VH-VL binders against PRELI domain-containing protein 2 (PRELID2). Designs and how they scored, part 31

Target 1, 189 residues: PRELI domain-containing protein 2 (PRELID2), of Homo sapiens (Human) (q8n945)
Amino acid sequence: MGVSVDVHQVYKYPFEQVVASFLRKYPNPMDKNVISVKIMEEKRDESTGVIYRKRIAICQNVVPEILRKSLSTLVILCWKKVSILKVPNIQLEEESWLNPRERNMAIRSHCLTWTQYASMKEESVFRESMENPNWTEFIQRGRISITGVGFLNCVLETFASTFLRQGAQKGIRIMEMLLKEQCGAPLAE
Key: E = the ipSAE of ESMFold2; O = the ipSAE of OpenDDE; V2 = 0.75 times the mean of E and O plus 0.25 times the DockQ between their complexes.

## First folded at step 19 (VH-VL; framework fv_siltartoxatug)

Design z6 (from x4 with heavy chain W34L E50Y; at its last look DockQ between E and O 0.33; V2 from the best seeds 0.00; counts 0 for: pae E 9.3 > 2)
Fold by OpenDDE, look of step 19:
Structure z6 (fold): chain C 189 residues (1-189), chain A 121 residues (1-121), chain B 107 residues (1-107)
Amino acid sequence: as target 1 above (189 residues)
Amino acid sequence: QVQLQESGAGLVKPSETLSLTCGVAGGSFSGYYLSWIRQPPGKGLEWIGYIYKSGYTDYNPSLKSRVTISVDTSKSQFSLKLSSVTAADTAVYYCARGLTYYDFSDAFDIWGQGTLVTVSS
Amino acid sequence: DIQMTQSPSILSASVGDRVTITCRASQSIRSWLAWYQQKPGKAPTLVIYKASSLESGVPSRFSGTESGTEFTLTISSLQPDDFATYYCQQYDSYPLTFGQGTKLEIK
């Protein structure tokens, strides 16, 4: 069974500013794990005004060396030299649909690396807060499913869960910092 | 293509309120913030403030107490009011399109032609 | 506020010359720097955005570079149409701020 993480955050900034900060989030010295981000595709629907963007992020492999070694040793005993976890970097694909007219944005992310052993998917939404139209609500749901590693699945799932949660929190912190730096103090209630 | 055009009185008396309007033609406000920028004769550029389609505004702290920017989406217009004007407020006033949702450029890519406002008794 | 210091204030050059204008930010603005060209009696026009990206329709003789908080606008071979006042502008943080300008005049 996969691990899921739910995140809910309210930024006390208008949607437009939050989106701007989101687009500028990486690269950032606060997250050195993100090596590069490249836009692969961008389209605008003139009828709806929706902007579609596809990006690829290259990230450092943050799987602990101990786990990488232990898994490689165990796998070597059972399987040929598949050093699956020894890749230096992982790739993430992000698709976003920004609707400036409706002031919402949907984001889908998934890992392109280790797809034979793991599935990582995230779905996120930025939208106006119901509490304050000048605030932006962020909702994210992440899921990681580990397969094919046998008895180590649970260990990797636990690691993945922690990774997702920490990653989400780090992302929020970065956003808050960027918003503060660019836009000043958050809007009061 | 999107075009911006400033309109309003070119002469304002001291202590009165400067009022300008910018018309947006050939496009929408969506996806952009709309700014007012001024330039005193022979001097540099000063950002006044911006407005989003939602009506959210932010102003230069140096002018915040005197500035009001508003938007009328039904007319594809946004306006600038600057109260308690002095000779120091004499300038060419520009409206401009700023922030885009494209992270390639959110600088001011479209400007109005500008309108001179002179503060004189 | 982020201060943008532009230099020189006045630059005299001849057609065909390579010219460079510099803008220094008082703090990091990452790459959120734009360059504008302004001719007398006209509105500024965008030349460079994000420090080094050439705006559509701008001749390739224009280029922008960045190093830390220092940014440069370079015209590789000055043309008659290039004589104007140039401004840098940061859009990293609000309030948005401009350099004081550089008047590029014919020698």
Scores: ipSAE 0.096, ipTM 0.693, lowest interface PAE 3.5, mean pLDDT 88
Fold by ESMFold2, look of step 19:
Structure z6 (fold): chain C 189 residues (1-189), chain A 121 residues (1-121), chain B 107 residues (1-107)
Amino acid sequence: as target 1 above (189 residues)
Amino acid sequence: QVQLQESGAGLVKPSETLSLTCGVAGGSFSGYYLSWIRQPPGKGLEWIGYIYKSGYTDYNPSLKSRVTISVDTSKSQFSLKLSSVTAADTAVYYCARGLTYYDFSDAFDIWGQGTLVTVSS
Amino acid sequence: DIQMTQSPSILSASVGDRVTITCRASQSIRSWLAWYQQKPGKAPTLVIYKASSLESGVPSRFSGTESGTEFTLTISSLQPDDFATYYCQQYDSYPLTFGQGTKLEIK
């Protein structure tokens, strides 16, 4: 059931700078697909210092455009026939748990759009690197499963894994550009 | 109750190096960046650069070729060195804390009292 | 570099007046703006962060608002202790930059 993509990145910047850049990442001129981000809830646990936030992002739906650029004729034909995918915008829910004292941050997100037909979930962690306290590890696991399209679910899930991986790479490039602009050149080992 | 104190020579000759120390007392350094900021007499504020206590730095491009900020974590002390000074470098020099959590990650919530450094011609 | 332009440079007012000071950024800084108060011979003190959030211990007569790239500090009923120079500062990107200051003085 479903496909998953794993990402592991080491940013050669301290945890606090990586998190600050991540939280400023959207809305961002470099990623116009994110239209708006709204904070729905924020709670601070005074005993632990953990900061919980829930955000809703409205994103431009690029799935139809991605399908037109696909080389796979079967995938193109399947997506052209599924009219529910032709909405202009999608909603994503993001929850985050920032622990400044332990220098880690957990993020969980999922798609609120198309829930009867598809599930998209991501879990991410930022944490101080054990190799170098000036570096930050980023670990992300994305999962997409498609239901309600019958026997084509597996084909569409295989295609979606490629796009999930490409989206993760774009996210990493944006973070590296923001960190370099905001914090200067990365620290070497 | 984190407190910052600047110290160093108040008079520096032209072409020499200005050298200041910021001592940190009370509280934890976890999650802190320390910035140096200066204010020429009767004028506004200029950010010089910051340092994280592990040595990570960034500097204002206008001063980058002449400035070094460093830290001695064993003493909880930060230093500023500005080389090849001129009369234009006469200013009150402050160290200030920038907390890197979300809402005021580079807003300065704690400042030292400042120290005047005069570059005498 | 992001330029921060304050207006007015000098503002004369009486105790009890409602006072506004404006700061304009040369490009979008989202909400990453702070306001500082500085009295003669003293270090600046933080008043407002994130454009509109009041620092702890600051009187509620101070408030901040934003509209696009324009930011406003308001003092609703001026008190004798409020006569000082005020600076805005952006912290969206480095280098961090300050406005040139607004001196609030007694009429």
Scores: ipSAE 0.007, ipTM 0.572, lowest interface PAE 9.3, mean pLDDT 79
ESMFold2 (binder alone), look of step 19: mean pLDDT 89; pTM 0.937

## First folded at step 21 (VH-VL; framework fv_siltartoxatug)

Design z7 (from z4 with heavy chain Y102R; at its last look DockQ between E and O 0.03; V2 from the best seeds 0.00; counts 0 for: pae O 8.6 > 2, placed apart)
Fold by OpenDDE, look of step 21:
Structure z7 (fold): chain C 189 residues (1-189), chain A 121 residues (1-121), chain B 107 residues (1-107)
Amino acid sequence: as target 1 above (189 residues)
Amino acid sequence: QVQLQESGAGLVKPSETLSLTCGVAGGSFSGYYWSWIRQPPGKGLEWIGEIYKSGYTDYNPSLKSRVTISVDTSKSQFSLKLSSVTAADTAVYYCARALTYRDFSDAFDIWGQGTLVTVSS
Amino acid sequence: DIQMTQSPSILSASVGDRVTITCRASQSIRSWLAWYQQKPGKAPTLVIYKASSLESGVPSRFSGTESGTEFTLTISSLQPDDFATYYCQQYDSYPLTFGQGTKLEIK
C-alpha cells in the first residue's frame, strides 16, 4: 500500500531569502547522504517570468541497518532480488517552478531508482505567509507507494513513514541554519 | 519602471573616504542583489561588491579591505564607502541590480546613470 | 579570478555588415555569461544573458552563442545605433569579472 506524510513549516524570512537558501541547500556537510546535485535543465519563461529547473540528486542508498538485522537469512536472500538493495546510490529528480511575480515556488520530486518496487513522490510549495508577508510558508506532501507483497509490507510502510518524516525534518533544520547563517535572526512579527 | 540613482560627493581628497548612495525607485527592493560597479575614464568595468536586503555582502578581493556596502531597506537604498582613496579610484561609479534566483548574482538588468568621483588634492 | 578576454579590442565595420565579437573565459562558466552595450557617457545596457538569451527590448539582429569557454556576440546586420563598446561579463563565480571591452566603430 502507501504512506503519506504532510509537512508544514513557516520560515520567518522573506520569500526571496528562503528561495535562495533552498537553492544552496545541497550539497551540505549536515547531510552527507546527498553526494551531489546537478542542474540538468533551466528555463525562464519570458512571458510569465517563471523559472523552471530540473535537478538530479545523487544520494547514498541507505537501507536501515535495523531492517537488515531483523530479517532472516531467507528474507534477505529474497530481498537481494530487489534492485534498491544492490545499488550504492539512488537518484532523485526535482522539478521546480519559481514565480517571482507571484512570489511562490512549486517543487515536484520523485525517486528514479526505486520505480520498479516503489514509488516515491513529493510535492512542495513555498509561498508568502498569510500571517506575515515577510514570512514564508512551506508545505510539503510526500507519498511512498510500495508494490511489494507479504508480511514485509508493514515493515516497509513503517520505514517509509520514518524516512519521509526524518527527511523532511532534516531538510527544515538545514534550511533554518542556512537562513540564520546568511540572513541573521528571524524577522519578528 | 524601476530606476536607480547614484548620489554623493563627486570630489574626494586622497586618503579620505569615498561615500555614495544608490536610491531605488519604482520597484521592489526585495528579490535582487544590489551591486556597485566602477569604470575609470577610458577603461573597462570593475565589480566592487554586492549586498542583499538582509545585509549580506560580498566584495571584490582587490578592494575588500577598503570597501563597505550597507543597506537601508526602509529607504530602499544602499551605500558604498571606499576608504583610503587614491587617484586610481577616480572613476564613474554605477549601482546596478541583479536577480537572486541562483546561488550567485544574475546579469545586471538595471543600472544607474553613474556618477563621476574624482580623487584630487 | 576568472579572466574574460575579448577579441578584437577594436572592430571597424560598416552599416549592414555582419560582425562577431568573441569572449573567452579562463575556465568554465557554465553559460553564465552576459553581454552589455555601452555608448559614450552612458551606463551599460544588458543585451544578452545566459550566453544566448536576448534581453527584452533588444533587436533580434543581436545573438549570442557558446562553445566550451568561448562565447560570441553577433550582429547580423549592423545598424547605426549599434556602434558602441561591448563588454562580456561572467557571473558563474565571485568575483564577478568583465572583459576588457570591444569598441565597435564605423569604418
Scores: ipSAE 0.010, ipTM 0.565, lowest interface PAE 8.6, mean pLDDT 88
Fold by ESMFold2, look of step 21:
Structure z7 (fold): chain C 189 residues (1-189), chain A 121 residues (1-121), chain B 107 residues (1-107)
Amino acid sequence: as target 1 above (189 residues)
Amino acid sequence: QVQLQESGAGLVKPSETLSLTCGVAGGSFSGYYWSWIRQPPGKGLEWIGEIYKSGYTDYNPSLKSRVTISVDTSKSQFSLKLSSVTAADTAVYYCARALTYRDFSDAFDIWGQGTLVTVSS
Amino acid sequence: DIQMTQSPSILSASVGDRVTITCRASQSIRSWLAWYQQKPGKAPTLVIYKASSLESGVPSRFSGTESGTEFTLTISSLQPDDFATYYCQQYDSYPLTFGQGTKLEIK
């Protein structure tokens, strides 16, 4: 069984400023778990102006440390039973489609690590807000399933979902900080 | 403008493997999720699974042990294999494209015409 | 798995009628709901996505609404081309699931 994690945020800044801040988000002093980000491909569709970008991110595998700090015996036992979850780092593939003319950007991410036992993917959209053309709507969906651990799959899915939700909230805080530093106070007036 | 076409044998014997291919014409293969969906005669629709150009797959858990979906991006094709079939696998099989990458995946905006596969001996 | 329950299973109506088809999800799916139209011997075609967004080329007499876990497809003035079977589909969580269908037939 899978679980879904949704995030919705309205940044009170124009689309172009939000996208610029998003593209600079890594590396960032506040996000130490990202080891490296490498641009693998970039293409511009000349007829539409859409900019495609593919990146590979290498992140610290913090799952062993998070589980070690857990007080839950069940979670610790699940981790110890699945040795493949102990890899030193994880790889994420990120693709993005930036459309400057329509003022939207789509992002798609897959976890390339653990694919035999887990399906972890995330989709995001930045777009001009219907409420105010100087604001940007951000919508994100993460979908997660873990199989091959038997009766403990649901427990691990819940833990992973909570961890990813907290990571998404951290990402939003980083974005707000970057936007304030570069662009000043939100355009609320 | 984009068109999907299923092909493969319409009759499969029990215990054998059902094999279908979907050809994608008139549009970009890249950037979309591609699904197989089936409909038993007189019944509703069942999602079988999806594939991405990288080979990333996700399958309906009810079929996962018997299903393989594969992709050949150079031919703009993706395929379904369903092993150890029984009469319960008799259905019309559709290939389908999820919405554009700009609108989140999993609603299907383009469908093939469907092909009936009968499991009988 | 998220169960999608449609009602009614069969709906008899006349050209010009306003018809409503209901789909209920067994848990919250937010707005991740699509509606499809399927004619005999043909593939389904997308009518509504994201609960209320009309697919390109679909007549404006079609509309979708949501309330909690209940979703409706409305055809404001039924036309001859609208007699078909309609399916809802959730895409909030895997596996993707469809309702059992509502056959809209000529009275």
Scores: ipSAE 0.375, ipTM 0.762, lowest interface PAE 3.7, mean pLDDT 82
ESMFold2 (binder alone), look of step 21: mean pLDDT 92; pTM 0.952

Design z8 (from z4 with heavy chain Y102P; at its last read DockQ between E and O 0.88; V2 from the best seeds 0.80)
Fold by ESMFold2, fold request of step 22:
Structure z8 (fold): chain C 189 residues (1-189), chain A 121 residues (1-121), chain B 107 residues (1-107)
Amino acid sequence: as target 1 above (189 residues)
Amino acid sequence: QVQLQESGAGLVKPSETLSLTCGVAGGSFSGYYWSWIRQPPGKGLEWIGEIYKSGYTDYNPSLKSRVTISVDTSKSQFSLKLSSVTAADTAVYYCARALTYPDFSDAFDIWGQGTLVTVSS
Amino acid sequence: DIQMTQSPSILSASVGDRVTITCRASQSIRSWLAWYQQKPGKAPTLVIYKASSLESGVPSRFSGTESGTEFTLTISSLQPDDFATYYCQQYDSYPLTFGQGTKLEIK
């Protein structure tokens, strides 16, 4: 059985400013879990103007730290029993499509680590808000399912969904900081 | 106009492997998730699994031990293997394309015509 | 797995009627719900996605709404082409699951 995490945010800034800030997100001093990011492919579709980019990110594996901090002996025993969780780094594949004409940007991420035991996917969209075309809507859906650790699958899925939600909230805070730094205060109604 | 076409044997013996291929014509293969979905005669729909062009997969847990989905991007094709079949695996098998950006995936906007696979001794 | 339960199983109606079909999820799926139409001997076709968004080319008499874990498909004025079986599908989490179907038939 899988779990999912939804995030919805409205940035009170125009699409072009939000995208510019998103593209500056890495490197970012506030997100030290991202060890490296390599651009693998970048293409521009001349007919539509859509800019495609594929990146591979190497991130610090914080799962052992999260499990270690737990007071629950069941969670600690699970971590010690599953050696696969102790890998040093996590590899993420990210694809993005920036459509300047339609004023949207889509991002897809796959976790390439643990694929025999887990599927971890994230889809995100930035687009102009229906409420105010000078604002930008951000929608994100993360989906995870874990197999191969027996009865502990649900426990690990719960911690993975918590991690995903907290990561999304951190990403929103970083975006708001970058927007305010470069573009000033949020646009009021 | 994008079209999906299932192909493969329509009769499979019990305990053997069901094998199907979906060809994608008239559109891009890249940027979409692709699924297999089946419908036993007179019954509803069951999702089997999905694949991305990179080979990234998700399977229905009820079938995971018997299912392999694979992709050949150079031929714009993806395939289904279902091992150790029984009469319960008799169904119409569909391939389907999920929605893509700016929409979120796994509602299916394009379906193949479907192919009946009968498991009979 | 998320169970999707449709009601009614069979719905008899006349051309011009307003009809509603209900789908209930066993847990929250937010708005990640699609509706499909399937005519006999044919593949399903997408009608509604994201609970309320109308697929391109689908007549505006179709609409979708949600309340909690209950989702409805409404046809405001039934046309002859609308007699078919309808399925809901959640795509919130794996595995993807469908309702058992609602057959919409004449009288």
Scores: ipSAE 0.738, ipTM 0.865, lowest interface PAE 1.0, mean pLDDT 85
Fold by OpenDDE, fold request of step 22:
Structure z8 (fold): chain C 189 residues (1-189), chain A 121 residues (1-121), chain B 107 residues (1-107)
Amino acid sequence: as target 1 above (189 residues)
Amino acid sequence: QVQLQESGAGLVKPSETLSLTCGVAGGSFSGYYWSWIRQPPGKGLEWIGEIYKSGYTDYNPSLKSRVTISVDTSKSQFSLKLSSVTAADTAVYYCARALTYPDFSDAFDIWGQGTLVTVSS
Amino acid sequence: DIQMTQSPSILSASVGDRVTITCRASQSIRSWLAWYQQKPGKAPTLVIYKASSLESGVPSRFSGTESGTEFTLTISSLQPDDFATYYCQQYDSYPLTFGQGTKLEIK
């Protein structure tokens, strides 16, 4: 009943540049689904130097539209009572722990919407690449549990997998674009 | 050293609600996923569900309709409620902490000692 | 749900023996596998995570390997303290699931 997607990307840019681009990632015209991002909390641990940030992102709920394209009209009508189809926007909470001293950053994200139908969490890390210290490794693990939609759970699981993968790929493309714009060509080996 | 401790009634009547609390001491409550796991006598382990400080939860589908996990960050506690219990719910109930960065969840590195809950009339 | 099948269910061995416990997943779980040790009346303790990473404080005689959907826990030289029940657990996808366990007992 659960889906998991792992994504691995190496940015041929130093950690600091990659993090800077990540922090300025949204809003972005390349992802119009992200309506707004608000910083809810930010603090720095003086002893460790770790910077904690909590943000809430408001995104367009594209699930109903996708489902409408995939399901029969009858099925859609039957499920109009499902709140997931009525919510115009979804909220995503993101927490990040940036350790500039160790040159790593951890990110955790949870969907605050659809909780009765699905649980979604993403865990990510930016760190120095083992291949090249001037490169930055990005690893993301997204997991979704679909449990509240009954007989459509299987369909939604498939959708969830695609959703996670496409979301991750879109994020990577945005990062690559930002890095090129801000830092120029990637570092050679 | 981080310690987890389960508390609650060890005896519950059929059809009633099992209620347990896990207290976290000696470390940070924030930044970790917390789970409930149970083990019927002489049997294996079953994951019940998890919770995060924000209230994010995920439940085992086999128990979702009867399970509620909640969190009280001010007390560094999280709780389990299992409704409509039967003899099949008799088990040792553990609370556990999942690994954190640089590792991904959910392997459990810290466990409570467990508390036996017996469902009997 | 992902099913985890352990083999054998019971393993009898002697101190000093090299033993291997196997866990097979019903589908790919990549490397998201943990091994636990549980002694009677006690909570499980983490031994291996991410298929082959040794948990801090665990003796180096414990090791984990992976090959496709098959995972192994190996104890190179059994010590008296190692006799217990061992469980594998996948955390690739929810719900999290455990193997049925392997009781390692003294011969």
Scores: ipSAE 0.841, ipTM 0.929, lowest interface PAE 0.7, mean pLDDT 93
ESMFold2, look of step 21: ipSAE 0.720; ipTM 0.862
ESMFold2 (binder alone), look of step 21: mean pLDDT 91; pTM 0.945
OpenDDE, look of step 21: ipSAE 0.439; ipTM 0.830
ESMFold2, fold request of step 22: ipSAE 0.724, 0.690; ipTM 0.863, 0.849
ESMFold2 (binder alone), fold request of step 22: mean pLDDT 91, 91, 91; pTM 0.945, 0.942, 0.946
OpenDDE, fold request of step 22: ipSAE 0.760, 0.824; ipTM 0.913, 0.924
ESMFold2, last read: ipSAE 0.712, 0.723, 0.715; ipTM 0.859, 0.865, 0.857
ESMFold2 (binder alone), last read: mean pLDDT 91, 91, 91; pTM 0.940, 0.943, 0.944
OpenDDE, last read: ipSAE 0.828, 0.769, 0.758; ipTM 0.926, 0.915, 0.911

Design z9 (from z4 with light chain S31D; at its last look DockQ between E and O 0.03; V2 from the best seeds 0.00; counts 0 for: pae O 7.2 > 2, placed apart)
Fold by ESMFold2, look of step 21:
Structure z9 (fold): chain C 189 residues (1-189), chain A 121 residues (1-121), chain B 107 residues (1-107)
Amino acid sequence: as target 1 above (189 residues)
Amino acid sequence: QVQLQESGAGLVKPSETLSLTCGVAGGSFSGYYWSWIRQPPGKGLEWIGEIYKSGYTDYNPSLKSRVTISVDTSKSQFSLKLSSVTAADTAVYYCARALTYYDFSDAFDIWGQGTLVTVSS
Amino acid sequence: DIQMTQSPSILSASVGDRVTITCRASQSIRDWLAWYQQKPGKAPTLVIYKASSLESGVPSRFSGTESGTEFTLTISSLQPDDFATYYCQQYDSYPLTFGQGTKLEIK
């Protein structure tokens, strides 16, 4: 089974400002689910100027609580029996490639927790807008495949779709707040 | 010039395990998703699954119970094992590279030459 | 799973013709669509990705367009090297799926 959620956003700020705000996004007071972010590796390719970073994010596991509040009593009781959802923290691996010369940035994320039962993959690109070089396009795709939980697969798939969409919307709101605080009002259209 | 090359036994007996390796030469292994795709003779293409250097995998649900893809980053290789094969698994097997990280994955810009695997007694 | 249906199955054409091949998705895939060319005994090669982006090294006579769930590959002036089988592939959702192919042959 697979679930895919796509986001397309245009930030009305130049690429450099958007990237600077993105790199400050973790930890962020508005995103209480992110406990810590640690840079594990950073490399600079001298010939291209591309900066590679690998980060590990540790996030609070809110999946059991969200499922309990959002589902029927019978389904909730079944979820309480699934021990894999009781892990206190979720670990995410993030890689990024920042290309200042081409004015783009690519990001890839994978969940390192639950890998026996779920595959989670997220890809994002920031790039200069074709419409206005002082604006930045943001495109993101999140995908989740859930296997090996029997009849619970459909419920987890529905939750995963909702979680990805809500997480993307929250990320956009955080970015707009950071951009306004650090860079002022959005540029004219 | 980046090149992908499939290798493994071309003849496999029914009920046994099909095993292939894809070697990556002339380019970076890191930063790409890698896939196996097969094509029965005279027929269309079927995606088998993908892998990333971290060990992340995702598989076609139709094959999930029988397939394992693994990676050896130090050798720039990834492999396919397909268990309990039948005549329906006879196909040309391709390894393929997804687009670079500045594009989104799951379209494939580089393919191996393909290797025919025949399942027969 | 998303079905990708190509039309026609076989297309007969002459050098110099303008040729179109159609691929229809069973549900919305936005622009997550690729086109591949495959010659007999060879691996597929990428022609178009993201519905309309031309892969590097592919001649400019190739182009791709989309309208809703319908995608087209156009060759503006057919050359001898273009006779092959063409496949579309969606990469919107898993499992990744391919069209059944369109064989473009010489008339």
Scores: ipSAE 0.663, ipTM 0.835, lowest interface PAE 1.3, mean pLDDT 84
Fold by OpenDDE, look of step 21:
Structure z9 (fold): chain C 189 residues (1-189), chain A 121 residues (1-121), chain B 107 residues (1-107)
Amino acid sequence: as target 1 above (189 residues)
Amino acid sequence: QVQLQESGAGLVKPSETLSLTCGVAGGSFSGYYWSWIRQPPGKGLEWIGEIYKSGYTDYNPSLKSRVTISVDTSKSQFSLKLSSVTAADTAVYYCARALTYYDFSDAFDIWGQGTLVTVSS
Amino acid sequence: DIQMTQSPSILSASVGDRVTITCRASQSIRDWLAWYQQKPGKAPTLVIYKASSLESGVPSRFSGTESGTEFTLTISSLQPDDFATYYCQQYDSYPLTFGQGTKLEIK
């Protein structure tokens, strides 16, 4: 069982500016839940020009304490292993493939912390807009798969759906703010 | 090694248009923003504007109404036009390359030698 | 616009001295701050980027630090070749802006 969320956004800024803002997005005061972002690996393919980057983000566990306690109690009764919900932080791994020549970037992210109970994955693409070469299209698909059987699956799926949607929207808002602050007003058609 | 070289008339009359070109040699034109920066004699540095290979430009608001920056990727060069010049536009004009935009720095790592443009009757 | 204020405007020092130049931003610029060295009749050269990263080829006696909106350029032991005018520059937001400069001269 899983939940998927699709996001489509057009930034009226050149690909390079959007990518730069994305890579600089965290940490910032707009989202204090992101504690740190560390580059774990970076490689450049000289033949293709593709830049591969692996990053680990440390984020505060955003599951409300009440919910965690409730889930913990219920899950403990059902699954005997709920301690992971009480962790203060979660880890997200992000891999990106930036192609400056083709002006596109692919991103894959997944959560490293909740693997016993769920898998959270996101796939994103930045690319030059076909409508305007100085605009950038952003497409993202997020999926959370809940492992296990029980009446709690519905609750967890609902939470997961909300989490994905809110996260995506927050990310977009942050991007828009950063682009505006750094690059000024969006480009007109 | 990448080298930048400014070229153009060093003397311009008031109300006329200052015109400069920067040639880029020894490296890729792609993947960088290219800027014009000026420095009046004995004074500090002022960023004029930048351009990308796509033709995207951004200008200093203080000069926006008078500035046009263009690019010719086939020749690996970009140009500056500043209209309605006055004595206040007398300066050494530099072209410069920023560090790659795909990393976390936009500092200017390569500069031209600069060219003095004097506005005088 | 983001204003960059350098201090002092003029700094007199001797060879071997430890010197520090300060630049303060009018608002947060994170670590998107560069330092340049300029000698008379020459173009500026990049010394520090991202507040504390040393540009390739620059001597290790140069270093940069950040604290909030305050940035410093330090030369641990001044050499004859270091006497020049130094500029800070922010690239957090457009328009890009420079400090007014600090002239480092021989005492």
Scores: ipSAE 0.017, ipTM 0.592, lowest interface PAE 7.2, mean pLDDT 87
ESMFold2 (binder alone), look of step 21: mean pLDDT 91; pTM 0.943

